# VHH binders against q9y6x5: the designs that were tried, part 359

Target 1, 379 residues: q9y6x5
Amino acid sequence: LPPKLLLVSFDGFRADYLKNYEFPHLQNFIKEGVLVEHVKNVFITKTFPNHYSIVTGLYEESHGIVANSMYDAVTKKHFSDSNDKDPFWWNEAVPIWVTNQLQENRSSAAAMWPGTDVPIHDTISSYFMNYNSSVSFEERLNNITMWLNNSNPPVTFATLYWEEPDASGHKYGPEDKENMSRVLKKIDDLIGDLVQRLKMLGLWENLNVIITSDHGMTQCSQDRLINLDSCIDHSYYTLIDLSPVAAILPKINRTEVYNKLKNCSPHMNVYLKEDIPNRFYYQHNDRIQPIILVADEGWTIVLNESSQKLGDHGYDNSLPSMHPFLAAHGPAFHKGYKHSTINIVDIYPMMCHILGLKPHPNNGTFGHTKCLLVDQWCI

## First folded at step 16 (VHH)

Design gb60 (framework vhh_surovatamig_d1)
Fold by ESMFold2-Fast, scan of step 16:
Structure gb60 (fold): chain B 379 residues (1-379), chain A 125 residues (1-125)
Amino acid sequence: as target 1 above (379 residues)
Amino acid sequence: EVQLVESGGGLVQPGGSLRLSCAASGFTFSNYAMSWVRQAPGKGLEWVATIKQSGSEKDYVDSVKGRFTISRDNAKKSLYLQMNSLRAEDTAVYYCAAKYRYWEAFYEPRSYDYRGQGTLVTVSS
């Protein structure tokens, strides 16, 4: 049987939610599969960057999606959600669906994963849905399963993206147990629906399924605000991105802007681009601005205003609150195996191995995921 | 060229009602989630309400829940905000805003793809 893989992302699913809430359907999935308790994502811990890192195996400075809001200093282009179909932003890397379609006789299918509705290196996902947040999980699942079962050439790689629990995490904060319990129970029910649908359609036995996320969520508060307007005037800079990582494009001398910001708050770090810590792998790209501000966990950068977010992400990727999990089931995976930690960039070479694809050069290490796979030696 | 044109603002007494409209052009309106965001005098931008593409999913800031109703007409490419039981704290310039993807929270007014010129609502006796 040809290898097939379905990659599912629940946006903003913090790893420790698994320990604080009941997930009967996800627990049944894991019982006959594998669980990676923590996935160390890339910096910055935001949706666009991390979703693209999962499918390319690259750090953000290498794949070019460095934030959800970007400015390219060389071309002077501005990135926005409505402009995200410009291939320029995505062409610094080759995502797995492009590789899948260009090797052998293969198709890819996508339900709203970031980048799948964009022609990247002149290749778009064979089957895809235009982005629409009103489209239900059930409709996304129906299209994916239809394409997995009724395609020529066969769909061997499929993706499915869902906006929760990120939206509720932002609105209520991860410490709101009443609201988060309701949202997470709904997600577990969707996982149950997914498994049941695959079984009823005869797909379950031959399909590898990965359930993961791009980042976690941390609690914010109106008591933890950094007011940038108290430290620097708007006339000195252009704001490219605000919180919790601010991207500052100076309108005057860079050193003068830096000096105005460096003592602004004890709860943020101010970096000249060349001084950004090497461990972030967030320096070598024209879309990374000359000055970057990084707020401490749970602190929000504002412009003389309150914040309406009770939860946020984008913080230091060493923080456990920023980490998602990875669960997987299928013929490629061991049954009942638990692993502590992998890097999010390690998912790409593992997926390439499962699909029999030659990976493009990447920052992942296949050795880190070997213990999850039945066809590999693990000591 | 993309345009969002707000109308319906004005002076109203506390407890009164006002209906804001936003006319959209230059983009496929039905593909965008739509929001109202406001800016009170001397304050920053505040998210007020969101309506998703279908028109059935709505969200509101707590201070306006039960008083404001967001709605849309995809055929007319129009967004509306029915404001009832208005309070002095509702005094602000109200902006119509459009967002294609939900990868950044709707509660961040600076993350929107398009925003109109605004319409002033003054609640005063």
Scores: ipSAE 0.697, ipTM 0.866, lowest interface PAE 1.8, mean pLDDT 93

Design gb61 (framework vhh_surovatamig_d1)
Fold by ESMFold2-Fast, scan of step 16:
Structure gb61 (fold): chain B 379 residues (1-379), chain A 125 residues (1-125)
Amino acid sequence: as target 1 above (379 residues)
Amino acid sequence: EVQLVESGGGLVQPGGSLRLSCAASGFTFSSYAMSWVRQAPGKGLEWVATIKQSGSEKDYVDSVKGRFTISRDNAKKSLYLQMNSLRAEDTAVYYCAAKYRYWEAFYEPRSYDYRGQGTLVTVSS
């Protein structure tokens, strides 16, 4: 029987939520599986970039999805969350569902994971759902489990995406314990439903399941705003992305724009593209704009306006508040094993190993996830 | 061409009511979450209310809860805001706004994919 893997993402699930709230269903999942307490995501710590890094094992500068809003100066094309269907944006990497379908006689299934409704290298997931936020978790799960059980060639890789707790994290902020407690309890109940459904269908003991996320969340405030209009006029630049990482395309000399911005706020770093810190791995791609502004944790960049959001992400990937976790259960994984930290790019080569696929060149290190797996020797 | 055209604004006394309408064209209306955002004189954009694609899930800024009701008609490609118990502080230009992905924060004025030209609501004696 070929090995099977279900990859589940709860968007914006900050790692330390596990320590601050009760998750009876998730804790039962972990008890008989593995937990990675922190996953160090890629910069910028946003949804599209990190979801694509999970399934390609690449830094953003290498896979080409460098932000949720992008501009390509050569082709004059624009990317956004409402304009994300052009394969041009996704074709700089090969995601695992494409590899799964092309290397072996296998199928892939997807319930709304970013990129799965786009043909990439002329290949789309064998079974997929077009994005629609009104479709319930239950309906997404029903489709995935039906496809896992009833497909020829067999579905060996499946993905399931859910928008919470990210949406509520933005609304309430992660420090609102009353509202976040309610939201996170509902997510734990969905994890319980997932496990129960897999057990009922006879899938639980033979399916590898990974539960992870793309980023965390940090508290924002109307008292922590950076007004870009106080430093530079709109006529000097085109804004490609705003907050908390602003992507600036100068309309005048780049040095003049940089000089207007460099002293704008003590709570924002201003980088010429070539001066972006090497540790971000966020420099070597034409979609990264000539000037990048990086707000300090919890600060919001605005254009002469207030912000109503109480939580945000996109900040420096060294910040623990930006880190998600990874939990996994199944025949490939040890039981009751706890690991401190991996890089988000390490997930891809681990998943390729579980599925018996040859990984495309990637930035992950298989050794970092080795101790999670029953068929591997640790040091 | 994407168009969002608001109507129903006007002058009303405190405690009065108005119903705003937004007619959408040029995109798949039923695939977008819809919002009302407003801008008071001399202030920035403020999110007021959101309704998801199916119409079943609604959210409001605290200052309008219990007074305003958001609704939509996907067949007519229309968005509505029923405003009751209006206050002087509700005076603003009201914009219809559309958002495809639920990942981005609704509370950022720049996070909306499309926004209309606005309709003025004045609450004054």
Scores: ipSAE 0.619, ipTM 0.838, lowest interface PAE 2.2, mean pLDDT 92

Design gb62 (framework vhh_surovatamig_d1)
Fold by ESMFold2-Fast, scan of step 16:
Structure gb62 (fold): chain B 379 residues (1-379), chain A 125 residues (1-125)
Amino acid sequence: as target 1 above (379 residues)
Amino acid sequence: EVQLVESGGGLVQPGGSLRLSCAASGFTFDDYAMSWVRQAPGKGLEWVATIKQSGSEKDYVDSVKGRFTISRDNAKKSLYLQMNSLRAEDTAVYYCAAKYRYWEAFYEPRSYDYRGQGTLVTVSS
């Protein structure tokens, strides 16, 4: 009976929501498991990059998913969410489900996790669902639990992705207590359903479950807009990504474009690619554009327009508002242990350890997560 | 070759109704969430309404709630917007838009995968 792991992501679940709202089901999960209060994600703090960092243990410059919208200067390919099934974008890293299937002839299962409906290094999850946002949490959970119980070779790694509270965080902003309370209560109920389903099917006692997220959310406002059109004419550049990190591909001399942008707003930092701060680990990839603009927290970059987003993410990964949490329960984890902070890239080597897999070279540090695990000596 | 072709726009008096249609081809319509996005004269793109792949989940911008109804027919590969109690402020070019992934992107009209050529709605006497 090999070890089994279910990795669950609630997109955009800001860590401090745990302190400002009530989560009775999640709190019961944590009481008999572990909680990491803050997970320091990778830059940029966006959905696709951070979901791929969780399952590869790599910074974005290393795994190649550097934004939700990308352009590759070498191949001239454009990435959008409509062509995310091109393996070209995902092949710069080996995600854990591929490692799981190739090392020990085990099966993997996936319900909507970014990248799991793509053959990566000619390997796709043994069982998977094509992305469809209409598919309920219950249907995703039913498929995952069926595959965990009825697979040969056995499913030892499974993933489950849910789009909330990110969608509501964007629509209402994280400071809208009335709307966010309703959304987060519904998520807590889904966590209760998850636990109940696993208990009913006899999976709860021998399955390791991780509940985490890719990023947080910060409040935006119509009073905090940076109008890029006031800085530079569209004829000078191609816009690859807009907000809060703009990716600029110059159509003229790079220095001339940089000079038009560099002093345009006090609420935006403008970087030539080689000048991007080393702490971001966001430089060494052909998909990172020659000029990057980074808005200050809560500021939105626009093109002579208003923004309908009241919340956003993508900002500096040092910001606590951008941090998710991690909770876990199962035979590999201590009971009732709280830990302050880990890096999001640390999750991959921890998961490899739990599954008995040899990790591919990665940017995570196993030592950061060993105190969570019963088979490890915590210093 | 992906195409989204809007129709049903025109001149209507305040308080009147219009039904917009969008015919989709060249992609697997059933796999995409569909949205209506509008652009008023001299303004930027504004998200109006979204309908998810199954047709049961819908969302609207607050200014049109209770007045507009989004619907889809997956068998006909068509998207609709029933617009009632029209106001002068609803005057815009209305675009049919398709989005495969990211719910967040519906509040970011520039990030849609596909967008049609638009149909003009003018609310005036």
Scores: ipSAE 0.734, ipTM 0.884, lowest interface PAE 1.6, mean pLDDT 92

Design gb63 (framework vhh_surovatamig_d1)
Fold by ESMFold2-Fast, scan of step 16:
Structure gb63 (fold): chain B 379 residues (1-379), chain A 125 residues (1-125)
Amino acid sequence: as target 1 above (379 residues)
Amino acid sequence: EVQLVESGGGLVQPGGSLRLSCAASGFTFEDYAMSWVRQAPGKGLEWVATIKQSGSEKDYVDSVKGRFTISRDNAKKSLYLQMNSLRAEDTAVYYCAAKYRYWEAFYEPRSYDYRGQGTLVTVSS
């Protein structure tokens, strides 16, 4: 009887792919549902941070997953050197599946969404799959639909994560129309399979489904490299994260390291932590390093080397190329409605409303998503 | 203690073949995607090939497609790279690398969870 929600992420699905490629299955989904054309993600525009922002409604400085590679200055722990299943990294926020399990007599299910195989505040998703990139979309979908139909207490919140089109976006770049067309057609076919499976199982008319992504993708080039080794010797700092946002931990005086970096490249902004632009909401966390370097769109920071990435993300979240979209269908959503833009942190309070959960304090604004919902007054 | 130990490197003539091996210990090998990455003298790390956990999904850098074959044996906790039609440009230290989660592309060699000590391949020209 309680409302049900399936949240699906296709990693790295840039919003304007919808305008440049054909998506017959996704367009049929949208025709009977809603489309948000741009979702303004959080900075930095990376996989781990944005997936956790979707399910917590928090900026990265608040939820603590501030990058895909992190160092905590207080505990001296390294994320890349420690187990990513260490709850320490995830415990600065409460994701929606934990709230779903603790506020209501309900279960959660997960097919590989970041954090769902980690006990967060001593609570792990009721049903989950250990991460394995070889597991097919079909197998992930089969498990999710089985749990949605066969669980007691009932599964009311389910997540499904898929690594494409991000992997291909990195390899080929978003401007490779031949390769990206093939990849995106395959994703559209997976969306068609998802819809047909839900219809076959009698779930389609009563399940709320959100299809979204964590970020976009921009074209990179061997002609757009910033060589840090030309700027500063490795003896002066420890590198925590490299590109396109470099996280610098000084081994000497911070001001001296800053002075060596600040005028080194016209295609990179260098910030002392306290000078990071307020609009990024990327300052108030011990995992944010004393000096942050932000490359201009399409520029790659390297250490005296070339880069094999023809596409990348992590850039300024004001860039349209970094934005994903959001499409949704189900009893909670209007049919045939298009909305221009929401913030990625707005997804969490909307999902809490759909599920009847009291949201934890968050950075989202429910008013931004109310026009998508049938039970809300849009004006 | 996690260990990745590469072997099979050596001196070979252009057009020749070598088979690299990597023995893994200290982690659940079958849960990790495995890659070969290389570093040519005076250059940075370059991704060469990836094989996913199941062993059936493989990817290669364009310069080695049709010449190199990546494979794994999960029971033996071993990774292999069969290198055929070797060229002078293939001269490099070859590293075995392990990656559990996809949050960063395989083409970012610094994003790997574990990397071995390397084995030197020299193709004389």
Scores: ipSAE 0.742, ipTM 0.890, lowest interface PAE 1.5, mean pLDDT 92

Design gb64 (framework vhh_surovatamig_d1)
Fold by ESMFold2-Fast, scan of step 16:
Structure gb64 (fold): chain B 379 residues (1-379), chain A 125 residues (1-125)
Amino acid sequence: as target 1 above (379 residues)
Amino acid sequence: EVQLVESGGGLVQPGGSLRLSCAASGFTFSDYGMSWVRQAPGKGLEWVATIKQSGSEKDYVDSVKGRFTISRDNAKKSLYLQMNSLRAEDTAVYYCAAKYRYWEAFYEPRSYDYRGQGTLVTVSS
């Protein structure tokens, strides 16, 4: 029987929540599986870029989903979370569900993972749900488990996406222990439901399950705002993305726009595209704008207004507050093993190995995840 | 093509009530979370209330909780805000706003995909 893998994402699940709150169901999952305490995500630490990096093993400059809001100067197309269905944006990489369907004549299933309701290289996930945030976790889980058990060709790769704790992290901020405790307990209960459903259906012992996230969350405040309108008149540029990483397309000379911005706030860094730090791997794509502004952790870039966000993400990927975790259970994984850190791009080649797929060229390093796997020697 | 048209604003005495309405067209209304955001004279945008696609989940800024009620009618493609016990501090232009995804929070007024032209609410004696 071919190996099967279910990849689950809880959006915005900051790694250190595991140390500050009780997760009885997740801890039982980890006890008989593996835990990676920190996953170093890609820059920008946002939902679309990181979800696509997980399934392609590529940095944003290589897979082309470089932000949640994008502009392509050659084609003059715009991308946003409400305008994400054009395959043009997704076609710079081959996600694992496409490889799974084309390489091995197997099916893929998706409950709302970013990109799975878009045909990429003329291939859409065999079974999928169109994005709709009102659909319950239980309905998403029911569909995924039905497809895992009742498909021909067999579903061997499945994805499940849930919007929490990101939505509540933005609303309350990660320092609100009372509200975050309630939210995180509900997520732990959903993990319990997931495990029990898989056991009930006879899937648990033969299915590899990865639980991860795309980014963390940091505390924001109305006391930490950068008013871009005080730096530069809006007639000098087109704003492609705002906060905490602003993407600036100059309407005048690039150097003039840069000079107006570079000393405006001590709480943001202003980069010409070629000066963006190499460690971000955020330079070699036409969708990256000529000037990028990066706010310091907890600072919000605004246009002459207040922000009601008490939490946000998108910040420097070296910040532990931006890091998710990865937990996994199943026949491919050791039991009771803890690992410190992997890169988010390392998940893709590991998943390809588990599924017996030949990975497309990628930025991940299989060696970084070898210690998690029973069929590998950790040295 | 996409339009959000607000109505129901006006002048009201402190302690009075108003019902705001928003008519949506040009998009699949039932697929969008809907909110009311407001801007007081000389101030920035403030999120007021949100209602999810099905209408079952609602949220409010603390200052209006217990006084305002958000509701929607997906068949009529309409959003409502029932405003009771109005205060001078509630004086603002009220905007109907639509958001497709939760990947940026409803609580950030600039994160909305669509916003109407607004309706003025003045609470004064």
Scores: ipSAE 0.446, ipTM 0.756, lowest interface PAE 3.5, mean pLDDT 92

Design gb65 (framework vhh_surovatamig_d1)
Fold by ESMFold2-Fast, scan of step 16:
Structure gb65 (fold): chain B 379 residues (1-379), chain A 125 residues (1-125)
Amino acid sequence: as target 1 above (379 residues)
Amino acid sequence: EVQLVESGGGLVQPGGSLRLSCAASGFTFSDYSMSWVRQAPGKGLEWVATIKQSGSEKDYVDSVKGRFTISRDNAKKSLYLQMNSLRAEDTAVYYCAAKYRYWEAFYEPRSYDYRGQGTLVTVSS
């Protein structure tokens, strides 16, 4: 039987939630599998960029999904939900489902993972669901398990995306223990349902399952706002993305816009594109704007307004609050092993190894994940 | 040509009711989550309520829970907001807004793909 892998993402699942809340179903999953306590994601710590980094093993400047809102200076195109199916935005990298379909006579299946409903390099996921946030976790799981059991060529790589706990993290903030406890218990129950469904269908013993996330969440406040309108008039720039990383396209001289912004707030850093810190790996792409503003953790950039977000992400990827976790179970993985930290770009070459695929050039290091795998020597 | 056209605003006394409507055209309405966002005089945009594509999942800002009801009719490509027990604090221009994919929380009023021109609601004696 060819090896099979199901990759599951719960959007915005901060690693520290595992310490502060009870997850009986997830803990049972981990007991017979592996846990990576922290996954260091890529900058900026947002949904589309990090989901694409997981499946390509590339930094955002290399795969081209550099934010949830983008402008391409060469082609003059704007990225929005209405054109997220334009292959132009996704074609700077080769995601694992494309590699799976092109290198092997195998199929891929997807329940709403970002990019899976787009023909990337003329290849779309063999089975996929068009994005619809009203579709239940159960319906997504039913389709994935049906495709895993009833496909020719066989589905060997499958993905499942769920919007929580990110939506509730934004609404309530990660420090609202009452509301977050309710949300996280529901997620743990969904993990229990996932495991039970796989056992019932005879898939559990032979399927590799990875449960991870794209980023964490930090607490925001009406007391921590940066009003951009107090620094610079709207007529001087076009705003491509706002918070917590603002992407500024100058309408006048770049240096003049920079000088108006650079001392505006002690709670944000202002960078000319060429001065963005090397450790971010966020510079070498036409979709990264001439001036980038980076707010300090928990600060929100606004335009003469309040913010209703009590939690947010997108901040510096060195912040533990921005880190997700990774848990995995299956024939490829050790049982009861705990690992401290990997980089989110390391997930791609690990998944390629499990599936027997040759990875495209990437920024991950296979050696970082070898201790998780039964067929590898850990020292 | 995408259009969202709001109607039903007006002057109403405190404790009164209004029903706002939004007519959508130029996109596949049933593929979008729909929201009402408002802007009070001299203030920024505030998210009020969201309804997902199927119409069964709804969310509200705490200040309007139990007073406002969001609904949609996918066949008519229309969004509604039933506003009861209106307060002076509800005075605002109300905008119909559309969002295709969950990138960010719906609670970010500037993150919407499309927004209408607005309808004014004034709650005053």
Scores: ipSAE 0.687, ipTM 0.866, lowest interface PAE 1.9, mean pLDDT 92

Design gb66 (framework vhh_surovatamig_d1)
Fold by ESMFold2-Fast, scan of step 16:
Structure gb66 (fold): chain B 379 residues (1-379), chain A 125 residues (1-125)
Amino acid sequence: as target 1 above (379 residues)
Amino acid sequence: EVQLVESGGGLVQPGGSLRLSCAASGFTFSDYTMSWVRQAPGKGLEWVATIKQSGSEKDYVDSVKGRFTISRDNAKKSLYLQMNSLRAEDTAVYYCAAKYRYWEAFYEPRSYDYRGQGTLVTVSS
């Protein structure tokens, strides 16, 4: 039987939630599988960039989805999370579902993972759902399991995306114990439903399941605002992305705009594109704007206004608050093994190995995930 | 082409009520999360209320919970905001807004896909 893999993402699931809240269903999943306690994501620590890094194994400067809001000066095209259907934005990399469909007589299925409803290199996921936030987790799961059981050529790679706990993390902030406890218990119940459904349908024994996330969440406050309007007038620049990483396109001399922004706030770093720290791997793409502002953890960049969000992400990827986790179960994985840390780009070559696919060149290191796998020697 | 046209604004005394309406055209209304966003004099955009595509899931900013009710009619391509027990702090231009992704809408009211021209609500004695 061909190997099968279901990749599940709970958006904004901060790794430290596992230590501070009870997850009986997730703990049962981990007991017979593996846990990676921290996944070091890519910079910027945002939804679209990190979801694409998971399935390509590439840094953002290489795969081209460098933010949730982008502008291309040559083509005059704009990208946002609600204007994401132009293949132009996605064509700088080959995601795993495309590779899965092109290398073997195999199908892919997707329940709303970012990019799966877009033809990339003229290839769209064999089965997919158009994004709709009102579609329940149960309906997404029903479609995925139907496609896993009833497809020819067989579905060997499937993805499932869920918006929580990110939406609630933004609304309440990660330090709201009462509200976050309620939200995270519902997530754990969904994990229980997932396992039960797979068992009921006879899929559980031969299916590899990865549960992960794209980023974490940090607490924000009305006391931690950076007002850009106190630094520079709107007539001097076009704002491509705002917070916590601002992308600035100057309308006048670049140096003049930079000088007006530099040293405006002690809680924000201002970079000319060429001066962005090498450790971010966030320089070598035309979609990265000439001036980038990076707010300190928990600080929000605003335009002469308050902010309604009590939680946010997008900050420096070295911050533990920005890290998700990875849990996995199935015939490819050890049972009861805990691992400390991997890079989010390492997930792609591991998944290619499990599926027997030849990976495209990528920034991941297969050696980092070997200890998770039964067919590999762990040193 | 895409249009969102608000109506129902006006001058009302504290404690009064108003019903705002928004007529949508030029896009598949039922595919979009709909929101009401307001801008008070001298302040920035503030998210007020959201209703998901099916109409069953709703969310509100804390200051209006229990006073405002958001609703939609997908067949008529219309969005509504019933505003009760109005306060001086509710004085603002109210915008009908459409967003394909719900969870981004509340904290990024500037990032809506489509927004109407607004209707002024003034709460004053």
Scores: ipSAE 0.627, ipTM 0.842, lowest interface PAE 2.2, mean pLDDT 92

